# VHH binders against q93235: the designs that were tried, part 8

Target 1, 248 residues: q93235
Amino acid sequence: IFMKTLDPKVPRFYGKGTIIGVNPGVGYQPWLKERPDSTLIKYNLRDQKSYKAYLEQMKTYLTKYDSNATETRECGAGDSNDDLEKNPDALPCRFDLSVFDKGCSEKSDFGYKSGKPCVIISLNRLIGWRPTDYQENSVPEEVKDRYKAGSIAINCRGATNVDQEHIGKVTYMPSNGIDGRYYPYVFTKGYQQPIAMVKFDTIPRNKLVIVECRAYALNIEHDISSRLGMVYFEVMVEDKPVEEKKEL

## First folded at step 1 (VHH)

Design l07 (framework vhh_lunsekimig_d3)
Fold by ESMFold2-Fast, scan of step 1:
Structure l07 (fold): chain B 248 residues (1-248), chain A 121 residues (1-121)
Amino acid sequence: as target 1 above (248 residues)
Amino acid sequence: EVQLVESGGGVVQPGGSLRLSCAASGFTFSSYALYWYRQAAGIERELIASITSGGITNYVDSVKGRFTISRDNSENTMYLQMNSLRAEDTGLYYCAAGYFESDEGWTYDYWGQGTLVTVSS
């Protein structure tokens, strides 16, 4: 028999310490399972029911970060997951959600209620992968002011010229992107995938904006067809009267 | 059901050539990155070649210039053309397909059962 059993819980394995130059893809939330082919985040500011599903998806996604102090450790600057493979007693770094407390927390309804929606950005879990630093004079212009050695910078722009005119001010949390202390990724109990959030501070009402977000490190190539290093989604924040609808 | 089936292995003399095939079914083949792994006796399985859904290829240094990975999305098949084979190329060759499950944050891997390549004089 040549058939292989599907096991969705088993992460990709790249052999002993070698990664051939395939870089991680980029994902976003909220992505709704009920609309698996849709990349559209659309809601009406005047209708709380219109964004409830997005809030629940964000809350559900973030449940994986509920603290398990015995399976994680506090990590400061200069720490990393380098010792997880070598030392079986080492614990993965705990990811602190408080970095999102400035408008992208559950307390603020992730900015949705105020018309400043937040979107989670994450990288694929690629066993043994870690960001490689740019040389100081080679950091791409669009992230040079927010790039930190050892980390992955995030930049989101309008996908077309029209979208770029409309996207407005974007805030990144953490400001330096995804911190490298949570790498390399190792399949271990208690591992907490690092994430960033992007807040759309001044996105216009009643306009569809197509967003392109890219992750930046020397060993991240950008290729949308393979979902490598970049992702697209659409945002529509409506401000219109709630219509009476005959519901089934 | 997801299935990957390798074929094309065999016995070949040093300097010879083989073409391995990996036939896939049960998933959207064109959307997946595809990989060839090699496992020699007593040695950990290693990734030797990869091809993205967009056709970008990568190779481990020991096979660069000798092996070529390719995919045919119309036939749901991936290939590994192996030229100038050496004794150290002997091993079980596995194909794999992977994608990222964004909601759960995990990479899903689908594996074949392996095909044996023996380089012997």
Scores: ipSAE 0.000, ipTM 0.171, lowest interface PAE 10.7, mean pLDDT 78

Design l08 (framework vhh_lunsekimig_d3)
Fold by ESMFold2-Fast, scan of step 1:
Structure l08 (fold): chain B 248 residues (1-248), chain A 122 residues (1-122)
Amino acid sequence: as target 1 above (248 residues)
Amino acid sequence: EVQLVESGGGVVQPGGSLRLSCAASGFTVSSNYLYWYRQAAGIERELIASIYSGGSTNYVDSVKGRFTISRDNSENTMYLQMNSLRAEDTGLYYCAREYTWEDEGYEYFDYWGQGTLVTVSS
């Protein structure tokens, strides 16, 4: 059940459960270190302190993309990290955070102040893994309008029928998901993990909404019982009065 | 450290009942998506029941109406009440928590307990 390797570029893996070498898992942010066991993103619109930790976590997470230009390279359409496995001088593609400037940037407080919180979605790093394109007529219906060959589409829904009624409008940045030019992943200095963001535009106040996000590529298997290719978290945006501080 | 300890399995006759317990440590059951799955010989791993932070629940059709998932926040324990047991319910039952990866993770794993065996025999 454990995976192990003695290669210094490939760490030893430890875990109990299902380990799939070809199927990446899905992760999210903000995940708070002070609440490591919680999948709940909960804050009060009237209390800036209640969402400050989420903003700081998002900012901290994104500082890894401040990499020096000499440690990364510009990648255009058709480029990839293919050379990283063979060439010790090859540089990984630079990830551009400006794709999040439409309401999911630091300047917009990642949508938290406006009650439209953004969540980062990422894939687990599997060494040598790269997405495989769906055949044109085989793209799943829920992502076909936003699917782009070479990319990993993201789709988030309410986990139950009640949650789906409450989740409201969801915006994806970039709309076609995680760009495949940042693959394959190899353990190398300066690697920038690609991400997408999901913005909850019309989530209701004072209601818990359970969210299920899935990643889509031909070689990403979705298995509900094993939670492969998907992630769950809860969002609760409160609009409640802040207790006045008592003074003596 | 995160730990899940299952108990309550055993041998029962068809139509009988069992209550499985999943005692959690290192995290709070009220803040997490938690679930029960089972593994039986020749059958794919099956998610049986789940409970969300907000208390909503989900069941596979084969156990809906017969099994009830619940939690006791004061005891930090999740339960699976199994009624009207059938031979098809025989298997090793595990409780699990979904793990979300941080940036450095190359692996993922649920926090599986040791499992508890349920045998429904005629």
Scores: ipSAE 0.000, ipTM 0.185, lowest interface PAE 10.7, mean pLDDT 77

Design l09 (framework vhh_lunsekimig_d3)
Fold by ESMFold2-Fast, scan of step 1:
Structure l09 (fold): chain B 248 residues (1-248), chain A 121 residues (1-121)
Amino acid sequence: as target 1 above (248 residues)
Amino acid sequence: EVQLVESGGGVVQPGGSLRLSCAASGSTFSEYALYWYRQAAGIERELIASISSGGSTNYVDSVKGRFTISRDNSENTMYLQMNSLRAEDTGLYYCATDLYIDSGEFYEDYWGQGTLVTVSS
């Protein structure tokens, strides 16, 4: 309902360089460049060819995190990228993909083979931007149980009442969303963009589900027409017999 | 702004070799994954090879062992060495990058014009 059909001559996510501004947009993967006018993730559990492109897209996207220890540093609780703004020798925090080992790693085919597909959620880069904490009494209800100060909570729901009935159980990795230690972004060699993954644990077979994901911090406003703070996509996990083109 | 220019295509006999180049202007490749896509007549573009900023490579099965992707960050250029070419390798070859935006917002939103490879048979 809220979805717009994009002009096939205009890329869905288009622009030049890093956006300088106050409100981040939200992106998702896998988005297939071969189908730039589509936000549909559709595959058949019985046909590995139907989801191979999504797996390759996810693998290719995650090669960005193939970094040497000398270009990044380990960051624990209380660390941040604050020093990157003033110290040219500071190293950015290393993003650890092992947080996705609970069914959203390459070894698990990102959940696609098991019918529990994972989707990457990220914020577009804004130079110098940091998440601002909600006041304790002002945390939105939908993320209250998973909100952590200093981080960006993610919530995905069905876009309509019907979609919400069908979307089923959703798991977030990390559970608290995108950790603020990876902010601010500045033009630093070796910077690793933090991401979250959303796993659709119980999405029904043979039903189209329209998904709306929002990112939550005090300084994130939600506006789908400008791609700010939220994103829409569709998921359809089919369980249908595969037709063969060649007979005996 | 990033501009991508593919070159190196041409007509070649089966079993021949070609080296494709993808040159960028406006920004550096060094921190980004780079991709070669192929589009045959009547078929949507397919990813055939990728290379990470760290040099890790991936290939579709049909080209594995015959094609080699490489990068030269000092020249801001990526290459695809194609050996043992077959008639089914005929198509337009496109290079792509995540640009300098790898947050998922602008994934591969800048395509080059492509370079045509024709394997006559």
Scores: ipSAE 0.000, ipTM 0.152, lowest interface PAE 11.1, mean pLDDT 77

Design l10 (framework vhh_lunsekimig_d3)
Fold by ESMFold2-Fast, scan of step 1:
Structure l10 (fold): chain B 248 residues (1-248), chain A 120 residues (1-120)
Amino acid sequence: as target 1 above (248 residues)
Amino acid sequence: EVQLVESGGGVVQPGGSLRLSCAASGFTFSSYDLYWYRQAAGIERELIASITSGGSTNYVDSVKGRFTISRDNSENTMYLQMNSLRAEDTGLYYCAAQDYWGEEYVPDYWGQGTLVTVSS
């Protein structure tokens, strides 16, 4: 399982020892714990067994968002987790998985069966961290059309010129990125980490594509050597015959 | 087997200096974010300094400018240089490590702690 178990010997922190200004790392799913050194997502469209592990990992990851109304609240536009630091009785915003219903839901097998695989993108949790808005005229060009003030935009591209030629159309859910209402992160029971999904709509068959995803907010710097604000992974969607059992 | 071993603690007078070391084994040290936590008697354990896998550092205000965190990936060791020590710096100092792929600002591995006493 991807989730870490809290050490019962270590007390939880309430506003003391919080670090401000740390640059968040970016993670992705499905990442298979049994192959921790591999960033390769590779499967054959004609072989359901080849992508079963990825689907199970995605499902397991998303169980953390199972409904818990007593520990979370519904948040609309203008709401945020700012109250969590001021009021110990405040509830964190509930993250709604229905934003992924356009081909990246569990019912759609996260796009894997259709050759349009979805990948979860998340930021590492840093206590007290929140996105800082770009000024209107300083939003990076690659996210300009999808940036929303108060949020974190995601952009994924091919890592090399060849990969960029092959990556094809990419769809982002939510379209405006990770909403800032789920920030700041505080170590609170019931906190639901916001995520985005990236759908590879037209990735070519039988070609390895190296993908680079970046998270965008004024206080996120991109550093590949430290893997801050960005992440790499590889996708290969094969369409090859499965060896048939000889008819008896 | 994963192990974090702190050393360098001791008794020092106010205004003095100490250098703590945290020797790591059993995991890929260079890929982990590393932390120093402090626990004073009767007070919650608090994070005082961090250094990411890429070398970016951060400090709580009370130690900023006085403490310096560093790491040596070739020796699997993290350090905390403590200068201008105050009585309030007295406590058990723990090193901790968190996998870069972790979703929580919660360490995966902990040392057993080393005692620092600042007393005249």
Scores: ipSAE 0.005, ipTM 0.209, lowest interface PAE 10.7, mean pLDDT 80

Design l11 (framework vhh_lunsekimig_d3)
Fold by ESMFold2-Fast, scan of step 1:
Structure l11 (fold): chain B 248 residues (1-248), chain A 123 residues (1-123)
Amino acid sequence: as target 1 above (248 residues)
Amino acid sequence: EVQLVESGGGVVQPGGSLRLSCAASGSIFSTYALYWYRQAAGIERELIASITSGGSTNYVDSVKGRFTISRDNSENTMYLQMNSLRAEDTGLYYCAADTEYTLFGEDYTYDYWGQGTLVTVSS
């Protein structure tokens, strides 16, 4: 048996309806809907049950990138979603998950089992928004070695001096951040939101680390209170014996 | 889950004012980015105003200085104060919500929509 599927209600964005000057927020995964008030990613390496929900959330989020060749197209350097705003028949760029194959794929349990957890970083959707390049000599120091024109660089650090001592080595995938070819965002069936992943290679065991991640482009301002251009979350990777519940 | 219900639409004379409300129930309203869309007869829906969880606002040029978007997180309600209304402001007004975090189902527009409320500006 199969269910008849109708087209979802998708607003069409045609004409000049672009809101200029809105700064994108930064989101992360895994964020668990069952714990919506928590930004804590906490698990025990010795207890697979403790990180199963995070793995399921990552897998669920990434399901949207399952191949649909009819609704997406291959995009090379110099391509973008510019024509999606005026042409309803234009196809959005297809996002390739293979860029995460260095320890942030489903095959590696997104690094959780090995104590090198990966976190997805994305920009919230703003209609018509696209990154503006820094001038070559104006790239912020913390991303200058990984900045690529046309892209959005990501940088994650410890939120305090203590957190920065503990955060250790961080790997970014793609190394140059989120590619601008997937912008501007428009309401189009099959649109694939670009993402980056951040892998915490040497985060210490049994220590809470508060992480601050920022997205970098000339037209992204960083504002903690509004969660614009930046996001906070906490990571705690425990290595402790599994506690057994006593039967009453 | 979040449900959005608009109210406050009606008929007004040019130069008049209306305040639209968008009431939400369910999940954490205060973390959502919130939007007002408008659809006039024979044209597609247009985004006219937005407000982030932190209160930053933006507007399309045609309503800038006349419309004000605001939110009251304690009441789980978003507002659109419409002043100096013109005939071209006539249309169906929809509220929409999207989280500041990535959600499942993000491939199709915002996660939550109201059913729309009609605003008619007649002379």
Scores: ipSAE 0.000, ipTM 0.226, lowest interface PAE 11.6, mean pLDDT 77

Design l12 (framework vhh_lunsekimig_d3)
Fold by ESMFold2-Fast, scan of step 1:
Structure l12 (fold): chain B 248 residues (1-248), chain A 120 residues (1-120)
Amino acid sequence: as target 1 above (248 residues)
Amino acid sequence: EVQLVESGGGVVQPGGSLRLSCAASGFTFSSYALYWYRQAAGIERELIASISSGDSTNYVDSVKGRFTISRDNSENTMYLQMNSLRAEDTGLYYCAVEYGDWSEYLTDYWGQGTLVTVSS
């Protein structure tokens, strides 16, 4: 065989041939590969060793944004990745991590040391997918104060009434959620997946809180059984004395 | 381990029908959207149909009204019913899924393909 053969595991065509109307799933970090069946984020404020793995996972995840500047471009408010479908020389928008400098950066230990842990929220990649705006009078109540046309709003609540009583104040970064300028996703060298972070400002000590986070755009359905538009995880921030070293 | 196995291809006359099957294993089938791609000789692989985990379906214009995608979550199998087949539908048909964990590390998984030939 001396002719170029297309790899069946890597599609060669992206763009207008993508299917519309497919709903994205939602992922979160820190998810520990050593505990793949667990969605529990549990640590003791008084024991740095108990949250070290979460900090390392967050740092490792964010290294994907250390891409070469020649593979990305700076995007203003009016820009988008629309050109990526039509122009193979177009560069994807660069994602700026400085948006997380309000307590969800490495310098603040992603809030873990202060008992205000941050969680990364992302949408899984669907080729050619982009958010569709709600009509002005149809924005869901829970996100209307933080919804921006062209963006995907994030809202996290307690999964049950008890969890909602305990979850406390939640801060979103960026406040308007995931900006639509990073869409559509197409196979492009240097593509940087947009993310949001959620900070749990007043989560109670020594209580398990089950959290449900949803992504909001007109073309996002919410169905956890199908991993569409929402995700569940649990947070347990303990404040317990560290056991002293036992003598031999 | 993630596996996709296509079947149901064959030779059919113009105007005929075929049903393709895609048997899946190694992931929570019901939680993922699934896709059918087609590759004709000398052209790049194209996405022709999708089905969401909630059974929402989409098609490219060239097959809309002739092809129907469906899924059976109890059998971990996806189908493509192809009616009113044309010579232009000749090609290798692949099923696909983007699969990953709770992170957004997704990997495209493909079947080996099944050949459909429409000839008179």
Scores: ipSAE 0.000, ipTM 0.211, lowest interface PAE 10.7, mean pLDDT 79

Design l13 (framework vhh_lunsekimig_d3)
Fold by ESMFold2-Fast, scan of step 1:
Structure l13 (fold): chain B 248 residues (1-248), chain A 122 residues (1-122)
Amino acid sequence: as target 1 above (248 residues)
Amino acid sequence: EVQLVESGGGVVQPGGSLRLSCAASGRTFSDYALYWYRQAAGIERELIASITSGGSTNYVDSVKGRFTISRDNSENTMYLQMNSLRAEDTGLYYCAASYRYTSFGTNRYDYWGQGTLVTVSS
């Protein structure tokens, strides 16, 4: 495959492969800067002011995907960010937000107004890291129907038995998770971190639900204490009368 | 002042062809995604074609194979080649520009043109 030893955009490797023992953390959005210690996403369907900050945070986060054509390239079927390790003139793939256009886009207010909120899931950047495929017989049961070789499957569930009863239907965009074409991460100008979104289609009203999301690839270990390969947050969608002082 | 100016509209018979142009001035649009919208009488504006800053194109099903969107960044101009025109293609055609791309468009375009009329009649 490649025997590349020099590239200012790519660190040197001893042969082909990824550094063993490195495990990515998982992050999510929206995470409000006003409440940096909180993992709670809470809003009232009847009060548009209650979710405005989440919409604004999501919009702001996604501005990082406003591409510069000189620093990124359009990638079609079968393309891969592997070119960054094989070709010093290669540009990183542009991440296409259109995969979120059905229910998790800015146009749909990221599902918040309809009570089907979307949450962004991403992996922390580790230079040179890429997902390692599961062998066909060893794909974890919870993601086997949505696993795609070369990609990182995402699965979100209730953190406790009670939460699992309440979480309801969850939709993943893209359905196969984070596409591997955007890996490996290389420290290069214009790199766009791939993301997935998770939509909570039938989360109940007026119930706090604790959510645990895990990322799946052979070289991802799950450890909640160290925030490796997994993340948790809480969702509370209220349907309550608005305070008398609410502005129109 | 930044302007998008459409041109090339007119009256054609069914089966005919037209080429629309959208010329941009006051700003370079090489980093912008560019869009063609159509508004027919009694119908809301519909996104019919898009082209990303990198040149990737997308079309609504009703125009696939008949319309071709293209761009010339050196001339700061976008085109829509319309072939095999049908009566239902009649409408006001608008170009729009947005730094953030979505394949289904957005209500948050940075710039809009004023529109150019295309009439397909007997």
Scores: ipSAE 0.000, ipTM 0.093, lowest interface PAE 21.2, mean pLDDT 78

Design l14 (framework vhh_lunsekimig_d3)
Fold by ESMFold2-Fast, scan of step 1:
Structure l14 (fold): chain B 248 residues (1-248), chain A 121 residues (1-121)
Amino acid sequence: as target 1 above (248 residues)
Amino acid sequence: EVQLVESGGGVVQPGGSLRLSCAASGSIFSSYALYWYRQAAGIERELIASITWGGSTNYVDSVKGRFTISRDNSENTMYLQMNSLRAEDTGLYYCAKEGYDSDFYGEYDYWGQGTLVTVSS
């Protein structure tokens, strides 16, 4: 394994042959650091204070994508981070947040105020990993209509039959999932982690819905016991009166 | 639930040897690369060695030839054999798996609490 000259604040060696072939896990935001073991996103539509922490966490995470022209480059279709291993002067692709402007931006309070909450989905960073395309005849049915070669499709469903009846309509941004141009990850300074957002358009009020999200590429296995290629979380959008009592 | 537990640290003279262990649940050892990190007081954490499930290894240049990483998948344990120790090797040694510096719930980077290595005369 060849050593690259890297920022002294990151690991000093790169193990391409050591890491290749490991299956990425899937994670989500908003994840509150005050409750790190909780996977519950719960709020009351009638109480703005009940979702403020989720909005602040989403905003905080997304500051990582603030403009950085000197350490990133604009990438078109067919571009990738492949050059990052061979060329120390190569810049990682800049991730464009405008793809979330259809109801999952800061301007829309990430859908929380309107009862259509958005959740960020991302893959764990694996050094040197890239998505491998499905053959056209082998694309899983649940992502077939939104699959694009070179990308990682995302699909979220109710975890049980009851949850699936309740989850309602789900919108994915970008519609074709996470674009492969942002791979591979190689500890590059200025790297911008690609993300997708999932918007729960018609999730019911006052019902707990357990959500299972999966990432799809030929080299992503789905195994909950090993936490590979999938993640679970719970959503509860309440619509309850705020009780205010006078105290003496 | 999964845990990484380091052990084997201690005080040793320059030129001495120590063998660190990292014990993990079977689920961590099923498909993942594992890492040894080192952190000295006031210095940022440094990745020093890695090993894949299949046994392929990598080392930072400063420890190459002196340190050997290995794993026993049947015992769910990873080891770091440290020979010819130097004062510069003093620090807190952590084992970890993929997903270092996670910003999301569900990333697989588990960190142990560390084991202290002190090299002094």
Scores: ipSAE 0.022, ipTM 0.422, lowest interface PAE 6.2, mean pLDDT 78

Design l15 (framework vhh_lunsekimig_d3)
Fold by ESMFold2-Fast, scan of step 1:
Structure l15 (fold): chain B 248 residues (1-248), chain A 121 residues (1-121)
Amino acid sequence: as target 1 above (248 residues)
Amino acid sequence: EVQLVESGGGVVQPGGSLRLSCAASGSIFSSYALYWYRQAAGIERELIASITSGGSTNYVDSVKGRFTISRDNSENTMYLQMNSLRAEDTGLYYCAAKRYSWGTGYLTDYWGQGTLVTVSS
């Protein structure tokens, strides 16, 4: 049942073949599989067909959170996935989509119909990785008002000075970012990857805005060339008459 | 101190090809993500193609399969090979180089002056 001698070839939880200590990449949705090399979210407010694919992609992505209570557990602020490493019967924390009910839910068409589109932000799964807290006096200025110990703050800005002038007001859900109770990631049945949503409340019509989103924790380095700790995408909310292309 | 200079623009017939170049001076070019943007009359600035320092590429749907972005770090130059050109490809083409500084929390952003591409019969 139990082995007295240590076999260096016997797999351990963080042994050979596991990825630990790597800086997480940041991903976003909606990303359309039929346009794999495009980071552009472009739609026309007057044409529901122009944003239908984005809504369907968001809905499809979020179906992974439809889970049976027997495979996940309700977690409060004091709970974490640390239990999963120590107890084989422990269940991963259930991710609650109701945090997005203020304009970033399926009921609100994820803000697209109202010209306030929402974008999902997530971190890549790294086995054993968890956020490390900033010291109180060293929290970056851009997230200090929304930083919570144990969490990963998200900040989105315009990628250039011009884009920053145009991006307008941004709302984060949850406001404190991605809660650390869903970390560390372990290769466990029923694990639910935590996400945040970013809502573009006052993005201008008929203008391309290049957005840079960053994830903030002491152990997240930001490197755009490797797409570590940050992500770029473009948003274009059009308000134009619906036209049928003349093919003659 | 970094300056980007585009070249290779011109007038070409539909179905023709052009190669745009973007040359950088005074910097460590290899550490930057590089971009091509297009601005047509009456249309907002559009991202056409991008290439990371590691060589990963992205394209807008309208140019995918026709345009190829590449970089030569030893020559501090980025290219956009444009094939099967269409009237809709007419516009000013801008190159851009971007690098994020984690310690300062700001984006370093350089833009070229633009090069005109006209697809006309």
Scores: ipSAE 0.000, ipTM 0.156, lowest interface PAE 16.8, mean pLDDT 78

Design p01 (framework vhh_podentamig1)
Fold by ESMFold2-Fast, scan of step 1:
Structure p01 (fold): chain B 248 residues (1-248), chain A 120 residues (1-120)
Amino acid sequence: as target 1 above (248 residues)
Amino acid sequence: EVQLVESGGGLVQPGRSLTLSCAASGFTFSSYAYGWYRQAPGKQRELVAAISGGSTLYADSVKGRFTISRDNAKNSIYLQMNSLRPEDTALYYCAAEVTDDYGNTYYDYWGQGTQVTVSS
């Protein structure tokens, strides 16, 4: 008799639906539903109306973390969602948004007003998946200084050499990336998906920058053609005079 | 509107089999991941089995006994439960989950549950 099992040769479904497998895709916010074919984050620093939609999308996305405390638990050192598979009374770990209070919170308009916009980076949900640690001497150079065992490091760079010259300083929150205590993902009520934020501290004004973000763990492969473990988006922060038109 | 309707529950003796069905409507069936959960009296809901595309996942307690499957033509998910035990007694729920492109928003939908009681 055949058991239904995970088949790694079955084509994966990225960006829509929760999949069961071994290599997650990467998502980002703010992505606007009104422009579903666009990955461009473009606004004029002097025109609050130009970035209002991005702020509202960020706020909407983060509303799910205001879950009832009785549906989640506080997770300390050594905790993980491993218990969700073995203990029917276990609750998923609560994700604390205060880690973004260094310029990527709602109170700071997610950095948009100050020209230091923040972008949410998340792994697509993959049932039963958890990060596998790199060997101590095998951590990729680009994340070596920010890698923490048990976690998923994030690195964002300019997609081309020109973009890399323009992207400037990038700050990651949490600095060590996405904490592994929120894994494995189990299809359970009250689950709070962990996220990281990337702040573009010195992105130049009036220049389009194509950004490539990658997630790092031993069991995350990077493949541009299949978009494994990586995502692309564009950022353009304009600083141009705008004269507000009279209301009719 | 999105709906999940479970059926097939009932009273059954230990060692026997039972098949649960979940009929889904109001969305593109093949784009969603589906799971079967159960909740015993006084306990939290636990995942029993999940399916997405051609991939499946099972809780250790049911591995080898239960089989989850889908029928895209009927917009239905099934849970075939073999060699039932008294500890399988619970209210069984069907759940569906989908996300927008780039993981922007996850939507989950739950049925109202169907009772399975395993006793001699």
Scores: ipSAE 0.234, ipTM 0.572, lowest interface PAE 3.7, mean pLDDT 82

